VH-VL binders against Rho GTPase-activating protein SYDE2 (SYDE2). Designs and how they scored, part 3

Target 1, 120 residues: Rho GTPase-activating protein SYDE2 (SYDE2), of Homo sapiens (Human) (q5vt97r660to779)
Amino acid sequence: IDAFRHYSFSDQPKCSQYISGLMSVHFYGAEDLKPPRIDSKDVFCAIQVDSVNKARTALLTCRTTFLDMDHTFNIEIENAQHLKLVVFSWEPTPRKNRVCCHGTVVLPTLFRVTKTHQLA

## First folded at step 10 (VH-VL; from m1 with heavy chain D57E S106Q)

Design q5
Fold by ESMFold2, last read:
Structure q5 (fold): chain C 120 residues (1-120), chain A 124 residues (1-124), chain B 108 residues (1-108)
Amino acid sequence: as target 1 above (120 residues)
Amino acid sequence: EVQLVESGGGLVQPGGSLRLSCAASGYSISSDYYWSWIRQAPGKGLEWLAYIDWSGETRYSTSLKSRLTISRDNSKNTLYLQLNSLRAEDTAVYYCARSEYFYETQGPYYFDYWGQGTLVTVSS
Amino acid sequence: DIQLTQSPSSLSASVGDRVTITCRASQSVSSYYLAWYQQKPGKAPKLLIYDASDRATGIPSRFSGSGSGTDFTLTISSLQPEDFATYYCQQYGSWPYTFGQGTKVEIK
C-alpha cells in the first residue's frame, strides 16, 4: 500500500472495476504535512474508501511537518475503487477539518494487467 | 478572498450538450474544500448537482448522474460541468460553490462562497 | 432524501417589523446541521446562519436562527430595507443535501 505499480492500458477504454474483500493497511506515518491553523495543533489519520470514512486514529499532537506512527487499519471493502489515507486537522471551531496531507490508491489498478500489455 | 466566476451558459436545443466553466481565484481547488455545482430554475429553488473534492473524488445527484460530469483542470484552477441530453427542465442558472468539510458528517457542510451564476436555456 | 418545507412561501412586511420564517424537515436533522441563505434578485445566495443558530461572519445581529429536529426558524428582529429578499434553508445532516423551496420577503 506504501508503494504501487501502475499498469498500462492501450487501445481499449479503461475498465471500471471494483474490489471487495478484507484488507489490512499498515500506516507508518506522513511527512511534509500542511500545518494546522495557528489555534489547532491536533491531527488524526483517516482511511476513506470511495470518500466514505472507514476508520481513524485518535487525536495526535503534531508539532512538526512530520508524523511518525505505527498503526494498522483492518477494513472491509465492498465494491470499492479508491482507498485514501488522509491526515486531517482538528479545528476547535467551527466544526471543520483541514487536509494536512493525503494519498490515494486506485484499487482495481493495483490488481490488473492490461489486455495488450506485453512483457519485454 | 475566494472568487468564483461561471461561464459557458447560453441557448441549447433539446438533446444538446454544453460545458460550463467555473474559474476560481484566491484559493487552489486542489488544496482543500469541496467544490459543487448547484442550479436554480427561473422562479424556483436551489438544487445541488455534484461535487468534486480536493483529491478529485466526485459525487452526483442520483437523478442526474447519467447526464452530468464534473471535472477540473488544476493548472487553470477551473471547475467544469458537462451537461448532456439536455431537456427543457434543465433551464436554470448554474452556480459553482465552495463547501466546508466536517469529518463526523462524512461530507460537504454548508456553502460559504458562491459564483454569480451562468444561465442555461434549453429551447423548445 | 430529507425534504425541507418553508413557511410561508411569501410574506409582505414593513421596515421595522419582526419577521419569522419556518423550515420543517421530513425527517429529524441530526446535530442542528441546518443553514439559512439570503438571495436578492439576480444575485447568488449569501450564507446567513449555519448550524441552526450560528451567525456567519459579518451578518447583523438582527438575524437569528433557532430550532432542532424537524422544526427550524429564521427571525429578523427589525426588518431593514436591505432585508427584502428570498430566504432558503438547507440541511447538511444527511445525504443528499437539500434546500427548502424559499420564502420571499416583500415590502408592504
Scores: ipSAE 0.095, ipTM 0.660, lowest interface PAE 4.8, mean pLDDT 78
Fold by ESMFold2, last read:
Structure q5 (fold): chain C 120 residues (1-120), chain A 124 residues (1-124), chain B 108 residues (1-108)
Amino acid sequence: as target 1 above (120 residues)
Amino acid sequence: EVQLVESGGGLVQPGGSLRLSCAASGYSISSDYYWSWIRQAPGKGLEWLAYIDWSGETRYSTSLKSRLTISRDNSKNTLYLQLNSLRAEDTAVYYCARSEYFYETQGPYYFDYWGQGTLVTVSS
Amino acid sequence: DIQLTQSPSSLSASVGDRVTITCRASQSVSSYYLAWYQQKPGKAPKLLIYDASDRATGIPSRFSGSGSGTDFTLTISSLQPEDFATYYCQQYGSWPYTFGQGTKVEIK
């Protein structure tokens, strides 16, 4: 996806309220998640930007409170503030998704540039 | 086993404010689901007001957005609705309700549990 | 926003009657994302039907739902004394999720 060009924050008056660009998110797994219900042990991982679903994995089998995986999401974001990673259970009947775990990252704070100097 | 109990209703003057509470039991409001406030004026239908989801994100009815604040206290497992600048048309029974999340609709679903409601009367 | 219009707004019926209530949407509701609620006087609404046709847990088989797109129906095959109430439809296929205005079912 080449619709957006990465831009540098180093030469702009910093507006930490918005972030745009192409982002690669590497998801290695989760710990201490709520296990899926016994009658539904499938899960999937979703990426939400400002509460909008951007991508998800295929269904994965999870039997424990740990999920190991190595997955890279490539997403385009525009004027975004929050990145949320959510592990949902899959319940085909009734169709619903329980939250097994989640984490939120405030994007402007991750990309805030602070210069520091050390004098000798 | 999931129970929702509203409180904090009563008589209030126009222009006044009230804070409604919804005590939840049998399930943690920060673990899953969408938690909503819905009202019903006497002799009228249901009107959705606002929700707060498990992550703390909120949404409001467009027409009431400036006068409502939904919040929660996870340690008390309690939802709140602050109503400001009350008018006579805000007289209603106020319910809290739980909704499931469905990925394909990207939001709240149907409401599977409701409280018994608390009456707010706005009169001069 | 999807507006839901129920018909009739009220009806009178006797125990044993077959009752049909319709809910029409101003635009197509995605798939079958429609629910029905029952509300008795002084009580909170209770979920009857979800996903247009699936009965909620503990709901008697005399309640059934059908429909898709813009037209949905709730049917009570043999009305019982406890079924005299007001019924509401609700769509959740498109934000914001909205309710019908209600249909009151009264004793004839």
Scores: ipSAE 0.065, ipTM 0.636, lowest interface PAE 5.3, mean pLDDT 77
Fold by ESMFold2, look of step 10:
Structure q5 (fold): chain C 120 residues (1-120), chain A 124 residues (1-124), chain B 108 residues (1-108)
Amino acid sequence: as target 1 above (120 residues)
Amino acid sequence: EVQLVESGGGLVQPGGSLRLSCAASGYSISSDYYWSWIRQAPGKGLEWLAYIDWSGETRYSTSLKSRLTISRDNSKNTLYLQLNSLRAEDTAVYYCARSEYFYETQGPYYFDYWGQGTLVTVSS
Amino acid sequence: DIQLTQSPSSLSASVGDRVTITCRASQSVSSYYLAWYQQKPGKAPKLLIYDASDRATGIPSRFSGSGSGTDFTLTISSLQPEDFATYYCQQYGSWPYTFGQGTKVEIK
């Protein structure tokens, strides 16, 4: 389930298993959106750090297997280890929004790379 | 149908250790959801112990954190709970349970599927 | 931590009786995030009610939940023989999520 292709980072502290600072995450799209609950036409993307919601997009119309967008998350993190980017279905009732697809990244792994780049 | 089956219970002595297993079927433990261990001492209420979510992130009960380890093996679709330095008060039925992963919560919501439980008895 | 106190700790009732169980929280439970479970001896708990008042799939209409803030109730409108069990409330509005001590419903 390769739902995430694009990450860009502007803060690179020394690696010590946890990361703190201000981080910019660029989200360009997702493919293979095939969750069993994706019969709703509306979705949103959220960025979570260590399972805490940090930001979300406005509602988006979900194409069948493809979500194309250009969004930048600017988030402040402290002593963080994991970053999750999760697509949720929007459901007006019962007011709970379920996972459509997901990806995770271990933050110290990202800061061992000498550069950030975009893959389409 | 989702099915959860715990195993590894039995009689142990104080100071020992134990590893419990929860075999899941009908759903992948890495797809989504929170997966928790919950225990119940005989004649007592329920106590949440730990979770591991679909991404592998874990959280522990503060009072037991130093003695617990939750883990998983995705290739066997199985959760594990390691409990060390066993005490008499650890005598309980141990359940594994599933919670949906909602945007709105910061952990296991309510538990929609439970295993059968496995009894651990700690006695001298 | 939010402590949940159930009342009564036990009760005796007859088939057909209306039974009301309360769950009081030590602090307000945000967004009515409270569930009720039924547990029969030797069995795992079973979800009855979530979000204070929403019935879980397959739960008979005689079970209802209500309340908000610090005071929540589970009502069984007409007790059936299969309803003799222990009932637990659980809050998930504030971490760590906690359970009540239980209410045992016994045959009179």
Scores: ipSAE 0.301, ipTM 0.698, lowest interface PAE 2.5, mean pLDDT 77
Fold by OpenDDE, last read:
Structure q5 (fold): chain C 120 residues (1-120), chain A 124 residues (1-124), chain B 108 residues (1-108)
Amino acid sequence: as target 1 above (120 residues)
Amino acid sequence: EVQLVESGGGLVQPGGSLRLSCAASGYSISSDYYWSWIRQAPGKGLEWLAYIDWSGETRYSTSLKSRLTISRDNSKNTLYLQLNSLRAEDTAVYYCARSEYFYETQGPYYFDYWGQGTLVTVSS
Amino acid sequence: DIQLTQSPSSLSASVGDRVTITCRASQSVSSYYLAWYQQKPGKAPKLLIYDASDRATGIPSRFSGSGSGTDFTLTISSLQPEDFATYYCQQYGSWPYTFGQGTKVEIK
């Protein structure tokens, strides 16, 4: 989508600020997925604010290295700094959900001036 | 194969500072996982100090928070630990360690890979 | 904070012996989130058991973990010469994560 701005987390300056409020997040997709093991192609996307799980999708089928999504979440954040978007898949050993891919957004700098963004 | 190599240890005076490095190979410290520092005083047990994840999120031991700084350099694939205002009780072998990142976690769980450790001796 | 107390602090055993080490938590450890480590002199700890009873990759079957709540045990069914070391438990069910004081297994 041409309207999306490329966001590079590594290029973001160190942030000592925090932000609070109501945030709406819409997922269009995830790329560069490490595929889950052969026995299961089920994955889910989680929204994490700092180290706290805030929301997640239902199970989605991972067919390629790109995961198409159309999901919206309304998240209440308090004194938050980082938004983490993580795709997980179940692993029977060690019986936990492992990371397939992830993205990170620095919230205070993003919402410093404008309140709406489309990021890739 | 993941390898962690600590360096920067040695003899330091009370009131001084230490800066330790942990060079990681075989895996990128920016891809995933938690990366922690853990220390062990001579003949004593293990004490977790701090961690950092791929987002740069950090957490510190409550008792040492005011003196500790954990950081990383992705270009060097290296983890760092700064500890200021050193005391004799800070004498220990300092380890860097890796913990996998799971959905269920709110921090590092168990530590599956460790460095060999680097000894810091605080003495006048 | 959850305090972990290991018993005994040290023990002497012979090759072939069955060795049991206990780790008691001051409060219940959530979700069986307890790990065991082996540490030899001058070496870093090595992960043996995670999630109370699951063996880490490459760990011999003679090592086993069990327990829940506040009481956990590490068992070596038949002690081998390379097993003489110090063993630590660690909980990760509640922040801050903490370690036991260690149990030294010495040769008799």
Scores: ipSAE 0.786, ipTM 0.918, lowest interface PAE 0.5, mean pLDDT 93
Fold by ESMFold2, fold request of step 11:
Structure q5 (fold): chain C 120 residues (1-120), chain A 124 residues (1-124), chain B 108 residues (1-108)
Amino acid sequence: as target 1 above (120 residues)
Amino acid sequence: EVQLVESGGGLVQPGGSLRLSCAASGYSISSDYYWSWIRQAPGKGLEWLAYIDWSGETRYSTSLKSRLTISRDNSKNTLYLQLNSLRAEDTAVYYCARSEYFYETQGPYYFDYWGQGTLVTVSS
Amino acid sequence: DIQLTQSPSSLSASVGDRVTITCRASQSVSSYYLAWYQQKPGKAPKLLIYDASDRATGIPSRFSGSGSGTDFTLTISSLQPEDFATYYCQQYGSWPYTFGQGTKVEIK
C-alpha cells in the first residue's frame, strides 16, 4: 500500500520549499495516545497542511492507548510545506477538541528522487 | 509540576540586542501546545509578540515582525526570543506563556500557564 | 483589529462587595472567544475565565463571566482580600488577538 505517487522534480515552478499536487495519505494507526483525553472514549484523526485542517475521520472509539485504523485521505495540496497528522479527543461538554497524538511530515523530503539508470 | 522560567533580561542600550530564554519543566515544548512571548511595559497592559507551536510553525505581531525571532531547542526544552534594534518603548517585563492546541483554532486562544517574567530595560 | 475597552478603568471596593467589570469590543467577538486574567503587582497574569464563562481550573466560584458579541462581564460575587488586583480581558475570536487596557480593583 503506497500513500504517495511518484513525481519528477526537474524545475521548481514556484518555490523550492513548497509543493502542490494531489495526494493520497494512508493512515494505519497511532500509539501512545496522550493528554488531553479526559473522560472521552471517542477520537478523530485530522490532516492539517501548514496548520489548516484539510480532512478528518468520523469519530472512532478508542479502547486503549492505541488506535488501530486503516484510512485513506485524499487531499489537494497547494503551496504547502508541512503535513500534520493529528489525533484529537472529542469531548461533548467542553467546546474544544484537544490533541491526543501527532506526527509531522516535511513534504519536500518525501518527493526526493534517487537516480538509478536502466536505459541510456 | 509544570514550570516556565524566563531569563536573559537586563539593561541594554538603544539599538542593542538581547536573547531571552524560557526554560520549561514538567512537559515537553514539542508535545502539543502553542508557546508565546507576551510583554508588559511598566504601568501598561499586555501585548502579544509571537508564538511557535509544537511542530515549529511561527507567527509574529505585525508591528514587531522585523525585529523579533522566536525559536526553540527541543533538546533543552527551551523557548527563545531574539530582540533586535531595541528602543526605549521595548522596556517591559517579558513573559513566556502556554496555550492549548485545539482542532478548532488557528493560533493560541488563551494562556493557561505563564512564567514569572524577565525585565528588559532599554536606556541610554 | 478588535479593540477592547474595559469599564471602569479603576474602582475602589470593600471586602464582601459585588464587583462587576465590563469589556466592550469594537466589533463582535466570534463564538464567545474571550478570556479574563487577574494580575497582582509584580506577578504574572493568571487565567480566571475562558470562552466568556468557563472557569479555569482551581478558580473560586465567586468569579463568573458572561456576555457575547460586543459586551462581556466579569463578576466577583463577594470580594475577598486576595481579589484586589488588576483584571484584563482578552479576545481570540479574530486575529490579531488583543487585550483590554485593564481594570484596577483597589481596597476601599
Scores: ipSAE 0.232, ipTM 0.674, lowest interface PAE 3.3, mean pLDDT 76

Design q5
Fold by ESMFold2, fold request of step 11:
Structure q5 (fold): chain C 120 residues (1-120), chain A 124 residues (1-124), chain B 108 residues (1-108)
Amino acid sequence: as target 1 above (120 residues)
Amino acid sequence: EVQLVESGGGLVQPGGSLRLSCAASGYSISSDYYWSWIRQAPGKGLEWLAYIDWSGETRYSTSLKSRLTISRDNSKNTLYLQLNSLRAEDTAVYYCARSEYFYETQGPYYFDYWGQGTLVTVSS
Amino acid sequence: DIQLTQSPSSLSASVGDRVTITCRASQSVSSYYLAWYQQKPGKAPKLLIYDASDRATGIPSRFSGSGSGTDFTLTISSLQPEDFATYYCQQYGSWPYTFGQGTKVEIK
C-alpha cells in the first residue's frame, strides 16, 4: 500500500472528530496486490470517505502484484473522519469489483500541526 | 477451504449477557471481506444482527444496537458478538457468515460462507 | 425497510415436480440484488442463487432464479429427494438488508 498525505497549517489541532474541506491526495502506487483472476487483470483505485466512494481512477493494466502510478485525487470532504484507499479488480460481470489491496487514514490526524510532542 | 466455527452458546438467564466467538480458518478476517452475525429463532426466519469489515468499521441492526457489540481479534482470527440484557426472544441459533467486499455495495452483499451455528437459550 | 414476503409458506410436491417459490418485496429492489438460500433441518443456510438469477458454485442446474423490481421467483425444474428444505430470499439492494420468512418444501 502507498499513499501521500495532505497537511494543512494551523496553530493547534482542534477538538473535533470530523474534518471538512477540499483535499488533494497524491497516490504513487501499491504493492502486494492480489493476483488478478483470468478476466480481471485490469484494476482501478478508489477513495472512500467514511465508506462512501468519492473518486476513482480509470482502468489500469496490472500484470504483477505491484502497481506504479502518479495520480492526484481532488475531493471535497464534509464532516468526515476516515479515508480509505482501495484498489479494486475490474469485474465486467456480475457488476461487482473486488478488492486487491487497501489502506486507511484517520482524517483528524491528517490535519494536525506539528509541535514538540510524543505520539504513539 | 474456508471454515467458520461458532462457540459460546448455551443456557443463559434473562437479563444476562452472552459473548459468542467465531473462529475463522483458511482465511484472514482482516483481508478484504465483511463478517456478519445472523440469528434464527427456533422455527423462524433469519435476522441479520451486525457486521464488521476488514477495516474494523461496524454496523448494527437498529432494533438491537443498544444491546449489541461486534468485535474482532485479528491475532486469533476470531470474531465476537456481545449481546446484553438478554430476553426470551433472543433464544436462537447464532451464525457467523462471510460476504465479499465490493466497490458497488455499501455493506454485506450475500453470504457465501456460513458457520454451523451455536444455540443460545434464554430461559429461567 | 424492504419487507420480503414469500409464497407459499409451505408446499408439498412429488419427486420430479416443477416447484416455483415467489418472493415479493414491499418496495422495488434496485438492480438484481436478491439471493436465495436453502436450509436443511439442523444445518446452516446455503447460498443457491445470487443477483436474482446467478447460480452459486456447485449448485445443480435444476435451480434457477428470475425476476426484478418487486417480484422474484426460485424454480426447481425437477424436484429431487435432497431438495426437502426451507428456502429463503434475501435482498441487498437497500439498507437494511433483509430476509424473507421462508418457504418449506416437503416431499410427498
Scores: ipSAE 0.257, ipTM 0.683, lowest interface PAE 3.1, mean pLDDT 76
Fold by OpenDDE, look of step 10:
Formats: sequence, C-alpha cells, structure tokens
Structure q5 (fold): chain C 120 residues (1-120), chain A 124 residues (1-124), chain B 108 residues (1-108)
Amino acid sequence: as target 1 above (120 residues)
Amino acid sequence: EVQLVESGGGLVQPGGSLRLSCAASGYSISSDYYWSWIRQAPGKGLEWLAYIDWSGETRYSTSLKSRLTISRDNSKNTLYLQLNSLRAEDTAVYYCARSEYFYETQGPYYFDYWGQGTLVTVSS
Amino acid sequence: DIQLTQSPSSLSASVGDRVTITCRASQSVSSYYLAWYQQKPGKAPKLLIYDASDRATGIPSRFSGSGSGTDFTLTISSLQPEDFATYYCQQYGSWPYTFGQGTKVEIK
C-alpha cells in the first residue's frame, strides 16, 4: 500500500483534453464499500470510460467494507476523459445493479507525465 | 429525506444570462446519482436540459449545448445551471431532479426526486 | 429522437371512474424504459411508474402501467379526488430522453 499514490478526484483540475489508446488496469482491492442491501453479498467491479462500460469482474463475495481483488483488464479508449471504477451489487427492486463504492480518474491529467501509475 | 431547493429565477432581458442554484439536503450530490436540470414552459411539457453524475461527467441537450453549463459545488452540496443568450422561449420553470446511477444505465433513467422549481421569465 | 404522443390531451372524469391514458412512441422504446409522472398545478412532477409497469415507492395500487414497444398505458382503476392532475410519460430507452406532451385529467 505504501507503494501506491493517494489519488483524489477533487484535487484534479478541470480537464478539457482527451486521450486515446490501449490501457491496462489492475485491481488490487476496493475500500469503503456500502454493503449490499439484500442477503446476497455478491458484488462485481466495473471499469467504465466516460459513460461506457468497458469491462467487469465476475461476481465476488463482499464480506467486509474492504474487497480484495486480483484482476487485470486491457481496455481500448478513444477520446476519453474519465476512468470510473465502480463496485456494483444486485438490487431486486428495481432489478438493477446499484453502486457500492466508486472512484474516478482523470485520464489526460494522469498520463500527462508518466504512463504507469499505482493509485489508491 | 432528500430535498432539492431551486433558486435564482426571476425576470431577465433577452440576450442576458441566468444562473440557477439547486441546494440539496439529505444526500450528497457527489454520491451515487445523476443530477439533472429540466424545464417546463408555461402550459407546456417537460424538457430535459443537462445532467452531471457523481464522477463529474456532463451531458447537454443538443439544441442548447452551446448556451448551457451545468456544474456543482460539493462543499455547498449545490447544483448550478447557467444559460446564456436568453430568448423569450427560454421562459420556463426550471427544476433540478435526481436519478439513481445503475450499472445498466447510459445516463439518468427516471427522476425520483424533484425540486419545487424556479421561474425564469425572459422579457424586454 | 423518440417523440411521445399522449392520448387524450385532456379528459373529464368523475370520482370512481376508470381512467386510461395512452403514450405512443414514434419508434420502439428499448427495455420497457418508460416512466409516468403526475403533476399538480404549481408543483413539480411526481414519479408514479417506472420501467413501464413498476410502481414507485408510496404510489397507490390504483395506479398501474403497461405496454411495450411503441404503445404504453397508464391506468387509474378508480379515480380519487387527489388524482385530478396532469400526467406525463417519459422514455429513457434512447438518447435523448423525451417526455410526452401531457394529459390533463379534469373533474367532470
């Protein structure tokens, strides 16, 4: 964890730039999860670029407010600004997947200087 | 309980600008929802204008995009709308509204909470 | 853009009446993503139905929604005094999201 740089979306300046390319994302875990509202503790993590779902994990069991993960995804992005990392859980009403926790990365700002990052 | 309160409406001359506020309470506007502005001309239907989600992503009505700006201040838990180059047809009650964020969504779905609205009248 | 046309634009009814309002889309609405709202004079719209047929929290059972594709219906099985209002349909199956022109339910 000490090797990870703390990232805060609120600290990022407003971005008017866009980036394109192939990006690799590795999930190590998620914290501050809202527990699922139903008996099932199944959740999944999704990678969204702007308003588009790019990838997701299989169902994972949420036992605590911290979710351990070990997943890597390669995603193609085109003219993108925001990377959204969202943990979802199924909700019977209205039969949709609701947010358990989320984070946002401003892509052009992140990759302005270096092409590799470890963020927390 | 979630509560939305719009303000900033009033009489504006053509060519002017409006800046509306939507103060939210009972829920953080930076949490798991879309926040939209919707307007209603007198005696007419509803027209969606813009939204901002928890990530700060914004989207605008195509016809009004060049004149609209939606923003928020998380510290004040307040949503804003600016509309420039006002015309008579911009006269309307302006509402802010909330929509839940789902995995399946491509934007706000239905609007479950609304403010009381604020009237903007564009007239010389 | 998907245009929603409600029928009728207005109707007169009495307490206890069965009221039916139709919403027709210019093209098919995906995934039954159709909502209904109630609006009273000087008030904001109130969500009644979502996903074509699911009632929002706290909405009385006398309100029901049905339909698919291009034809949707809101039904009030037994009109109550507090139900006199304007009703709007809204589609969220295709961007941009659009509303119907409204149906005003008045006292006969």
Scores: ipSAE 0.807, ipTM 0.921, lowest interface PAE 0.5, mean pLDDT 92

